# VH-VL binders against Riboflavin kinase: the designs that were tried, part 26

Target 1, 134 residues: Riboflavin kinase, of Devosia riboflavina (a0a087m355)
Amino acid sequence: MGIRLSGCVIHGDKRGRKLGFPTANLSIAPGVELPPDGVYSCIVWLPGQTTHHGATASVGNNPTFDDVKERRVEIYIHDFDGTLYGHELNICLLTRLRDMRRFSGLDDLTGQTERDVAQSRAMLAHHALTGLLP
Below, E stands for the ipSAE of ESMFold2; O stands for the ipSAE of OpenDDE; V2 stands for 0.75 times the mean of E and O plus 0.25 times the DockQ between their complexes.

## First folded at step 12 (VH-VL; framework fv_roconkibart)

Design kj05 (from kg06 with heavy chain S55E; at its last fold request DockQ between E and O 0.56; V2 from the best seeds 0.70)
Fold by ESMFold2, fold request of step 15:
Structure kj05 (fold): chain C 134 residues (1-134), chain A 119 residues (1-119), chain B 112 residues (1-112)
Amino acid sequence: as target 1 above (134 residues)
Amino acid sequence: QVQLVQSGAEVKKPGASVKVSCKASGYTFTDYYMNWMRQAPGQGLEWMGWINPDEGGTTYADKFQGRVTFTLDTSISTAYMELSRLRSDDTAVYYCAREGDYEGYFDYWGQGTLVTVSS
Amino acid sequence: DVVMTQSPLSLPVTLGQPASISCRSSQSLLHRYGKTYLHWYLQKPGQSPQLLIYLGSNRASGVPDRFSGSGSGTDFTLKISRVEAEDVGVYYCMQALQWPYTFGQGTKLEIK
């Protein structure tokens, strides 16, 4: 059910944290095929746990030095405020909510993030996810 | 204790490139966006873009897209700005500046680097 | 791009008197979470700019309380209650709500 991925948390998005959407950036192993770029509703298992959290993820390339691209999945875990740097997360991407896009500024970014999280929560509330394991 | 120390003045010919360095000290380099501005002689300030030292992501003002590149060397807490295909109207003082609290204000600035583009 | 317009561009002031600089933006600088993304800088002669006021009205560290920022939406004011000789330089407003960040043209304050 869904697309299962795992990765190590390499850093958080500190601007997102200031805006109330702290994110974890995952490093995905080379050779793992990512799903189409976009924003997804998903679930995540924290290290050592068998119960899941709801989450909202973006899948896309992280631009660095022009044509150098690094594999990334950026996850906002709903209702979670801890730090997971250096830990492995297991995730399941469920519903693709939208394409990636550029933003015109901070207000645009904030508003879109609010809508994405609201959509993700709504999608998760309609799915039967009882008993899923990492 | 926070300091941003930039490389020295440069004189370039039209069509060349210039690379300005900005060495940071006195704070955790990866916690703050690094921004670049320029100021032509007798003119105001112009924002060129930022780089996020934590992840390396960049945003460039549209006017510079395709001509400017921001890079990092985190091992020495240094940011770089490279501007290519220089024109005489690129003559300016170039500044690096640290962005406070991700809120777009620049609480510490480098001393500036004069780049002169002349034939 | 958001256009930032400062007035006046040249501001001669008698030492000890108040000064006021206006900054107008072509769009509101109010973020949906209530912060106003308008900042002020002073560039003293021969120096790099230095932060004076951030987020509309907050004084940066080490800035004397004779400096104050106010305003709402699209109209902003920087005030100096009593100008001192060290206040000479060019004052810039800057917006940081929209990308690219944009500066006003600058206001040159000088003692007459």
Scores: ipSAE 0.676, ipTM 0.861, lowest interface PAE 0.9, mean pLDDT 89
Fold by OpenDDE, fold request of step 15:
Structure kj05 (fold): chain C 134 residues (1-134), chain A 119 residues (1-119), chain B 112 residues (1-112)
Amino acid sequence: as target 1 above (134 residues)
Amino acid sequence: QVQLVQSGAEVKKPGASVKVSCKASGYTFTDYYMNWMRQAPGQGLEWMGWINPDEGGTTYADKFQGRVTFTLDTSISTAYMELSRLRSDDTAVYYCAREGDYEGYFDYWGQGTLVTVSS
Amino acid sequence: DVVMTQSPLSLPVTLGQPASISCRSSQSLLHRYGKTYLHWYLQKPGQSPQLLIYLGSNRASGVPDRFSGSGSGTDFTLKISRVEAEDVGVYYCMQALQWPYTFGQGTKLEIK
């Protein structure tokens, strides 16, 4: 039901880490079709694990911090504090939560990120109850 | 010790472009955001924007959007600021500065680069 | 944009006397996680700006303890307990909670 993607983990936004939301970028192979830009609830399989974890993912350009033309997939893995740089991750994008947006400052960014994560968790819980999770 | 060394003074005509360099040393270049400010003669400080040396992402102040470009050469730990379509009121000292710990303060500054725009 | 207003703009001080500079922001600079994104800089004559105080009240490395930052919300103060000759220059407050970052007009401290 979801959109499956895979990619090698590269550095994410360190400013997000300072705010309590460490992210990682997935290097997606050229030519892979990405879903529409936005923020998504998703699940991720960590290396060597069969159990999936919940995550919040963004697809597209970050209009606040990025002047890059290339669309990126950035993920925040819930309740995870490890390092995954250089590892291949498999993810499944489940529900699109919102469009990408610009932020006016740190407090605006922090508030929206908290809402995104909360909504992502709620959607994941819903999918679990309805048997829609892989 | 952390050092930011900028390129030398520039004199330009209106309508031209200028590119200022900022070479960083004494720390891991990709671990800190680089910011750019300017100061017109006898005036205060004005923030222009930042670049993330790790990802290459940029944020520009609206005043300079479409006219300023931040770039990098990570192999030599150097940041660049290019300002195009210059006009007389662009005459200023331009500064690069390292953002400390992603908290919006600038703990190390370049020595500044004077850019003079005159007919 | 957040407007930063400093007072006074000119501050003549006698050596050895205390000095105080006020900085007001048009919006609160308190982040929801408790940090205050107000910073102070000093630009000595003919030099680049240098960091004095960060996040409201923290002295930067190498800054003498005669400098102190205080305040909350929208009202902030930089104090010098005993002014020395090397303290001459222009002091700037800056907010970094909202984008773009914005500076105060600057306060020029001179010795009488």
Scores: ipSAE 0.828, ipTM 0.923, lowest interface PAE 0.5, mean pLDDT 94
ESMFold2, look of step 12: ipSAE 0.613; ipTM 0.838
ESMFold2 (binder alone), look of step 12: mean pLDDT 94; pTM 0.958
OpenDDE, look of step 12: ipSAE 0.693; ipTM 0.892
ESMFold2, look of step 13: ipSAE 0.578; ipTM 0.831
ESMFold2 (binder alone), look of step 13: mean pLDDT 94; pTM 0.957
OpenDDE, look of step 13: ipSAE 0.703; ipTM 0.893
ESMFold2, fold request of step 15: ipSAE 0.664, 0.672; ipTM 0.862, 0.862
ESMFold2 (binder alone), fold request of step 15: mean pLDDT 94, 94, 94; pTM 0.957, 0.957, 0.956
OpenDDE, fold request of step 15: ipSAE 0.824, 0.822; ipTM 0.921, 0.920
ESMFold2, look of step 15: ipSAE 0.637; ipTM 0.845
ESMFold2 (binder alone), look of step 15: mean pLDDT 94; pTM 0.958
OpenDDE, look of step 15: ipSAE 0.519; ipTM 0.852

Design kj06 (from kg06 with light chain A96H; at its last look DockQ between E and O 0.40; V2 from the best seeds 0.00; counts 0 for: pae E 3.8 > 2)
Fold by OpenDDE, look of step 12:
Structure kj06 (fold): chain C 134 residues (1-134), chain A 119 residues (1-119), chain B 112 residues (1-112)
Amino acid sequence: as target 1 above (134 residues)
Amino acid sequence: QVQLVQSGAEVKKPGASVKVSCKASGYTFTDYYMNWMRQAPGQGLEWMGWINPDSGGTTYADKFQGRVTFTLDTSISTAYMELSRLRSDDTAVYYCAREGDYEGYFDYWGQGTLVTVSS
Amino acid sequence: DVVMTQSPLSLPVTLGQPASISCRSSQSLLHRYGKTYLHWYLQKPGQSPQLLIYLGSNRASGVPDRFSGSGSGTDFTLKISRVEAEDVGVYYCMQHLQWPYTFGQGTKLEIK
């Protein structure tokens, strides 16, 4: 269950980092079909690790910043503060949490991000209990 | 030692386009957002938008959506602002400014570029 | 858009005397993490704006300690304890919490 994706971590915007939610932008290979735009609960396998980490992923364009011309996948890895640039990551998108939305400012963005992460954690916990995690 | 050096003054006719350059030096160009502001003669400051030199991502103020374009030449640490369909009320000094961090203070400014739009 | 309102718009000051500029925002500029996204700039005659105060009360590098920023929520104040000739120019407050970023009208400080 879930949508598996792989991509190399590339540079993206640095807004999340400033707000305490550093994200990794994944360069997804051309031709790979992405799921519908939105925010997802996610699990990620760090390089060299067999155990997965919880994460919150966004798929699509960024309607707030118009930063993204192409659909992108960005992930915030929970409880992780390392640098992953240049590394290939495998992820699995699980539950779609919400649509992409436009934010009015930093506080709005921060608040929704916190809610997203909290909901993602809750979904991941649920999947763990039900045996739905890979 | 951080410097932002902008291109020279421009005189344009209504309906034309103008492209202003902002060359950065003294720091890692891709580490800081570049913002653009303008100031009409005798008036205050107006924010136009930003560009992320690392990703190329842009954000434009609604007022300029569809008429302004921010671009980069990272090889020469230069940001560009192009404003099209110029009208007389676009006459202003245009500034590039480095955003010191995402908290939004502009710690370094270009010297400004006067763009005059007149028939 | 967040409206920034400065007062006064014109501020004649005698050298050596204190000065005070008010800036009010139509919305609170307090972020949930406790930061206040209000900045002050000074544009001296014929020059580009320069950062003066950031995040409400922090002096930018090289800014004399005669400058101070205070306030919270929607009301902010820039103070100059003893005005000097080099302080002449237009002062702007700016909010960076909401998009688009918006500036006050500017306060023109002149020497009497």
Scores: ipSAE 0.499, ipTM 0.847, lowest interface PAE 0.8, mean pLDDT 92
Fold by ESMFold2, look of step 12:
Structure kj06 (fold): chain C 134 residues (1-134), chain A 119 residues (1-119), chain B 112 residues (1-112)
Amino acid sequence: as target 1 above (134 residues)
Amino acid sequence: QVQLVQSGAEVKKPGASVKVSCKASGYTFTDYYMNWMRQAPGQGLEWMGWINPDSGGTTYADKFQGRVTFTLDTSISTAYMELSRLRSDDTAVYYCAREGDYEGYFDYWGQGTLVTVSS
Amino acid sequence: DVVMTQSPLSLPVTLGQPASISCRSSQSLLHRYGKTYLHWYLQKPGQSPQLLIYLGSNRASGVPDRFSGSGSGTDFTLKISRVEAEDVGVYYCMQHLQWPYTFGQGTKLEIK
C-alpha cells in the first residue's frame, strides 16, 4: 500500500498559507528512496495517533541548504488547521496525480492545487483505507 | 536594518555575460524570495524573475528564459543574476528586491547596478 | 502578459493639492480567493523604487497616511490627499497575479 515515509516538519510554506493551502515541509532521511517527482494523494498520521488524515503531497528535487541531492516532501493535510513545526509525521504516498509543472501565475497555481486536492479526496474515498496503521 | 547591497557598474560588449551580486543583511536570507528587475535608461521597470533562497527554485520571465540564471551563496547571504549573450538593449540598471511575506510585493530594493552594453 | 496602463503619464501638481493616478490592467487582478494583487511604488529622483501600497490598499510601513490605494478588478487608483515636495518622482503600479509580474509605464509627478 503505497510508499511509507516519516519525517520531521522543518518549515511551513508561507505562500501556501497565504493562498489557503498551508503545507508542512518534511525532512526525509538521505538514505530513503523517494518516488518520482510529482503530486500524490496520501494519508498521514499525526504524532501519537492511529487514525489518519487525508492529504495531498508534492515531491520535489530542488536543492536546499546547499545539499547536493536533497529532496523534500510538502504535505497539505486535508481539514487540518494545527501547527506541526518540529513534529514527526508518518505518511503513506498513494496515487501519483500528476507531474510537477510550471505555473503561469497565482490563479493557475491555486486552481491546480484545488484540482489536486479534489482528486486526492476522490482517490482516498474510493480506496477504503480502514484499518491502516502508522 | 534590512539592506541589499549590489555590485558595481559594469561595461560589456555585445555577446558577453554579466553577473550582478546582491548581498543581503538584517534579516534571515532564506525566509524571503529574491526578485530581479531592470530599468533601461529613461524607461520603466521590468521584472526578470525570482529565486526562492530556501529551496533554490527559480522562475524566469519568458523573455529572459534561456539567457538569465539566478544563483545563491547562502553562506554569505548573497544572490546573483547572470545574463548571457548581451545585446545593446540589455543596457539598464538592474535591481534585486526582497519579496515581502511571500505576497509578491517588493519591500526592500538594492541600490541598482548599471550594466552598459556597447560595441 | 498582463498589460498595465497608467494615466496620466505626466502629472504636474500644486503643493498642498490632491493628486490621483490611475492604473488599468488588461485582466482582473482579483485572485479567486478574494485578494487583489496590485501594488504601487514610488521612485524618487536618483533612487531605487520604494513600496507605497500593497495588495490594493495596504500602506507599507513608514508611508504617510496621505497616500491611499483603491479599486478592484481592472481599475485602480493611487491618491495623495495633499502633495508635498518629497512626493516628486515616478509612480508605478505592478501586478503579480499572473507571471511575468508586470509594471505600468510610470506616472511622473512634478511640482508646478
Scores: ipSAE 0.329, ipTM 0.756, lowest interface PAE 3.8, mean pLDDT 86
ESMFold2 (binder alone), look of step 12: mean pLDDT 92; pTM 0.945

## First folded at step 13 (VH-VL; framework fv_roconkibart)

Design kk01 (from kj05 with heavy chain N52Y; at its last look DockQ between E and O 0.72; V2 from the best seeds 0.59)
Fold by ESMFold2, look of step 13:
Structure kk01 (fold): chain C 134 residues (1-134), chain A 119 residues (1-119), chain B 112 residues (1-112)
Amino acid sequence: as target 1 above (134 residues)
Amino acid sequence: QVQLVQSGAEVKKPGASVKVSCKASGYTFTDYYMNWMRQAPGQGLEWMGWIYPDEGGTTYADKFQGRVTFTLDTSISTAYMELSRLRSDDTAVYYCAREGDYEGYFDYWGQGTLVTVSS
Amino acid sequence: DVVMTQSPLSLPVTLGQPASISCRSSQSLLHRYGKTYLHWYLQKPGQSPQLLIYLGSNRASGVPDRFSGSGSGTDFTLKISRVEAEDVGVYYCMQALQWPYTFGQGTKLEIK
């Protein structure tokens, strides 16, 4: 099944935007327990929308940094070119694609992001075919 | 108008620690990586690492891992670099520098802080 | 770590003449999306470094057009078409594709 979370986008698109994968940090309500660290395929809904978007999320410590103080949820929404800042997102984390890892540089980060998105799309297609998409 | 102002020169004994401050003004502090470099007398530049003020995440060059700590006070737009267990070859000018557009170039530098380690 | 090697290390030049500084990296600095993560700085005597060229060939704000950067992959060149007295100092290349960032050893430009 899936792990359901909701929150508002509290950060703009940073380095990922320069690389074509704008991500957003979600403000998750205090006390909500996050799922195990990793990169997930997921789906998201915007307020007032009945249709979902496919997405790729990372949960946990940013592996690019040596000393991250807090866990977070960062989302890249597939095939969506609207603004994310200020939106409330409802998400469902579906399958865990991989562990968090550190990168050796910007090209490594970019390549892994491309693979993550491709794998997320594949898993979402599989879930739709087998009736497991919520 | 962008300005990075560092704390003054310091003289330390081997084994001590030093903490250098870098106060930023003229831009949104939390939008940019802050990098630290050093330059030993008569030598070239050496990157020590970065901190991202929005998240507080750090990375350190392996050479400094375990001895250096970057911290922040975002309420006063100030970054700090602390280097511990000082030895004489840590004598250098230490610089903070802002990273432009997340692309790894340093478009604004602090004036430098001379740290002298001598017995 | 990516090793950055500059040549020459010392560069005496006559005022008004061209100058050229080479920088080589031990790995390609070309990102898969086409940007080259090679930057150049000048440290004038008694000053902190200042950005001259970023991403291979872009001049930083306020840098005169007599400065140009070029190169590809692992081989890069900084050129000064006509050296002026204010150009004296130490020039550094730096790579920012791989982490940690690394600098060349510097090229000291002096007027003969």
Scores: ipSAE 0.585, ipTM 0.826, lowest interface PAE 1.3, mean pLDDT 87
Fold by OpenDDE, look of step 13:
Structure kk01 (fold): chain C 134 residues (1-134), chain A 119 residues (1-119), chain B 112 residues (1-112)
Amino acid sequence: as target 1 above (134 residues)
Amino acid sequence: QVQLVQSGAEVKKPGASVKVSCKASGYTFTDYYMNWMRQAPGQGLEWMGWIYPDEGGTTYADKFQGRVTFTLDTSISTAYMELSRLRSDDTAVYYCAREGDYEGYFDYWGQGTLVTVSS
Amino acid sequence: DVVMTQSPLSLPVTLGQPASISCRSSQSLLHRYGKTYLHWYLQKPGQSPQLLIYLGSNRASGVPDRFSGSGSGTDFTLKISRVEAEDVGVYYCMQALQWPYTFGQGTKLEIK
């Protein structure tokens, strides 16, 4: 179950860190089919680990930002404060939570991010209880 | 030690385009958002948008959407602002400014570039 | 867009006397995590703007303690305890909580 992706962690816009939600951008190989744009509940395997972590992922172009030519995959790894730049990550997108949207400012962005993370955590908990996690 | 040095004054005719450069020094160029503002003669300040040098992501104020383009040359720590389809009311001093610590304040400014649009 | 309203627009001051500038926003500038995204700038004659106060009450580097920022929500104040000749210029407040960033009209401080 879920959509598996793999990519190398690259730099992001860093604004999420100021809001308490540091995200990592994944460089996905060309030709890999991405799921529909949106925010997803996600699990991620850190380098050298067999256990997965919960995460919140966004797929697509950020409507708040212009001149984004390619769809991106960004992940916020729950309860993790390390840096993973240059590392290859394997992820599994589980539940699509919402469409991508444009934000009006930092407060709007923060509020929606909090809701997304909360929903993601809830979905992950549900999957764990039902044995649906890979 | 942080400096933003902009290109010189420009005189343009209506309908033309102008490209202003902003060379940064004294800090890691790719670590900070670069913002652009303008100020018409005797008027206040107007925010135009930002660009993030690490990824090149941009945000434009709606007023300038479709007419302004922010670009970068990271190899020389330079940001560019191009404004097309110029009108007389685009006559202004244009500023680049570094956004401090991602908090929406501008801690360093360029010296400004006067763009005059006249027939 | 968030509308920023400054008062007064013209501020003649005697050297050594205090000055006060008001800035009002059409919406609260308080972020849910407690930061206030209101900044103050000074543009001296013939110069680029320079940062004075950031996030409501923090003095920028090199800014003398004669300057102070206060306020919350939608009402903010910039104070100069003792105006000096070098303080002449136009002062701007700016909000950075909502996009687009928006400035006040500016307050022109002059010496009487």
Scores: ipSAE 0.524, ipTM 0.853, lowest interface PAE 0.8, mean pLDDT 92
ESMFold2 (binder alone), look of step 13: mean pLDDT 93; pTM 0.956

Design kk02 (from kj05 with heavy chain N52Y D62Q; at its last look DockQ between E and O 0.81; V2 from the best seeds 0.61)
Fold by OpenDDE, look of step 13:
Structure kk02 (fold): chain C 134 residues (1-134), chain A 119 residues (1-119), chain B 112 residues (1-112)
Amino acid sequence: as target 1 above (134 residues)
Amino acid sequence: QVQLVQSGAEVKKPGASVKVSCKASGYTFTDYYMNWMRQAPGQGLEWMGWIYPDEGGTTYAQKFQGRVTFTLDTSISTAYMELSRLRSDDTAVYYCAREGDYEGYFDYWGQGTLVTVSS
Amino acid sequence: DVVMTQSPLSLPVTLGQPASISCRSSQSLLHRYGKTYLHWYLQKPGQSPQLLIYLGSNRASGVPDRFSGSGSGTDFTLKISRVEAEDVGVYYCMQALQWPYTFGQGTKLEIK
């Protein structure tokens, strides 16, 4: 069905916020197996809530940044503008949308992010219709 | 009140490495990207890359990739730029500069560090 | 890389007279969300560069209203309504829409 992960929200690079896509970095426990690098459609459960939200997640080291070897999980929660730093989030990665890539600038990054979010929303809608959501 | 204070001038031989420091004060060090530029004598400005202190993520200009390393000591709000395999054409004033509000402009600059590479 | 081209490279000006510097980019600097990622700096003799104008037309803190930035797309202009002695130095435009950030060649403003 999907890959379940849990992690505490930590600070990110914050550039996504300026582009209208604030992301949250999840600190995943050591030893937890991550899926292949890429961008995923995702659902997330906010603290104290039983209803999930749609999200777009990235797994891997961001190729735009050099000398970053550790794999990270970043999520953009759709239609949510709250602060979640320090909170534990449960997520479920559903459909892999694309490989990680290096961006040439803010416009390139913005354009691809918009496409990713649109695809993520579409996949989430499909999963909802087919009963594949947890 | 925001200040960036860089280390003193350096004289190096070709093939050596140089490490320039940039101590920040007057703001939350981890909240802003730190950028590095250089300026050869009588020439214009050249962007070298950035580092984000909160995560330590770096982006290097392709020209310097593999030869430059940005590092941090967040405990003392200091950024470092190390350039290795120095050549004579690396002779320049090197600047650290804070990127304002993640918008790609540099609102505060260090005083610059002259690095002279000569045999 | 985005190429930034300034003109003129040398700008002798009489005190009290206006000055104008042009900056052209090889690609549009307009972000899809409406921001223009073109910035202007002044480097006075023997000093570090200082921010003058950011995002095309916004004056940095402490910058006199004698300075103004204008333009769109690929063509930008920095204007000084009346040049003062303290305005002497080299002016640089810089794009920050694409990586790497790139500067113009610089325009050296001198007093006649």
Scores: ipSAE 0.526, ipTM 0.856, lowest interface PAE 0.8, mean pLDDT 92
Fold by ESMFold2, look of step 13:
Structure kk02 (fold): chain C 134 residues (1-134), chain A 119 residues (1-119), chain B 112 residues (1-112)
Amino acid sequence: as target 1 above (134 residues)
Amino acid sequence: QVQLVQSGAEVKKPGASVKVSCKASGYTFTDYYMNWMRQAPGQGLEWMGWIYPDEGGTTYAQKFQGRVTFTLDTSISTAYMELSRLRSDDTAVYYCAREGDYEGYFDYWGQGTLVTVSS
Amino acid sequence: DVVMTQSPLSLPVTLGQPASISCRSSQSLLHRYGKTYLHWYLQKPGQSPQLLIYLGSNRASGVPDRFSGSGSGTDFTLKISRVEAEDVGVYYCMQALQWPYTFGQGTKLEIK
């Protein structure tokens, strides 16, 4: 079910935190195949936990940067207000919500992020995800 | 104390390239966007784009896309702006500036680098 | 691109008197979460710009309290309650809500 990934949280662009959507940027091991670029509903297991949290993830280039060719995984964990730098996260990408796109500014970015999170929450509420393990 | 120190003035011929350096000190270089602006003689300010030193990611204003490159050397906390295929209307003072708190304001500026493009 | 229009472009002021600079944006600078992405800079003669006001009304560190910013939406004002000789220079407004960031054309303040 879904696409399983794991990685260590590294520092990255922190603009999302200022906009109310703090993200964890994951360092994925070389050679791991990433899914198609896009925004996904997903679930996340925090270190040492077997219960999951809902999340919204982006796979691909950072929409704030035009020329970064390195693909990355950025995760906003729903209803979570902590820092996980240096910790390993396990995630499962579920539904691809949309393609990556360029934004015209902060309001456009914020509005799209709100819609993505709302869609992610809705998809997660409809799935029978109880009891899934990392 | 935060300082941004730029390289010295340059005189270039049309068709050449110029590379301006901006050495940062007094803060964590990788935590802040670095922005580049220019100001032609007697003209206002024009934003050229940014680089985020932690990831090295860049965004260029469309006017400069294809001619400008931002790079960095994090080991010496230095950002670089290179502008290629110079024309006489690229004559300007070029500034680096640190973006405060991800909110698009520039709280510290370099002293400026005059680039003159002349035959 | 968002067009920023300043008025006046030239502002002669008597020492000790107030000054007011207007800045209009071609579209609203109000972010959906309530912040206004309008900033002001002063470029003194022969110097690089320096930040005066950020996010509409916040004074930057070290800026005297005789400077104030106000306005919202598309119409903004920078006020100097009592002009001093050190205030001579060119004042720029800048918007940072939309990309690319854009500046007004500048208002040159001089003592007369």
Scores: ipSAE 0.566, ipTM 0.844, lowest interface PAE 1.7, mean pLDDT 88
ESMFold2 (binder alone), look of step 13: mean pLDDT 93; pTM 0.955

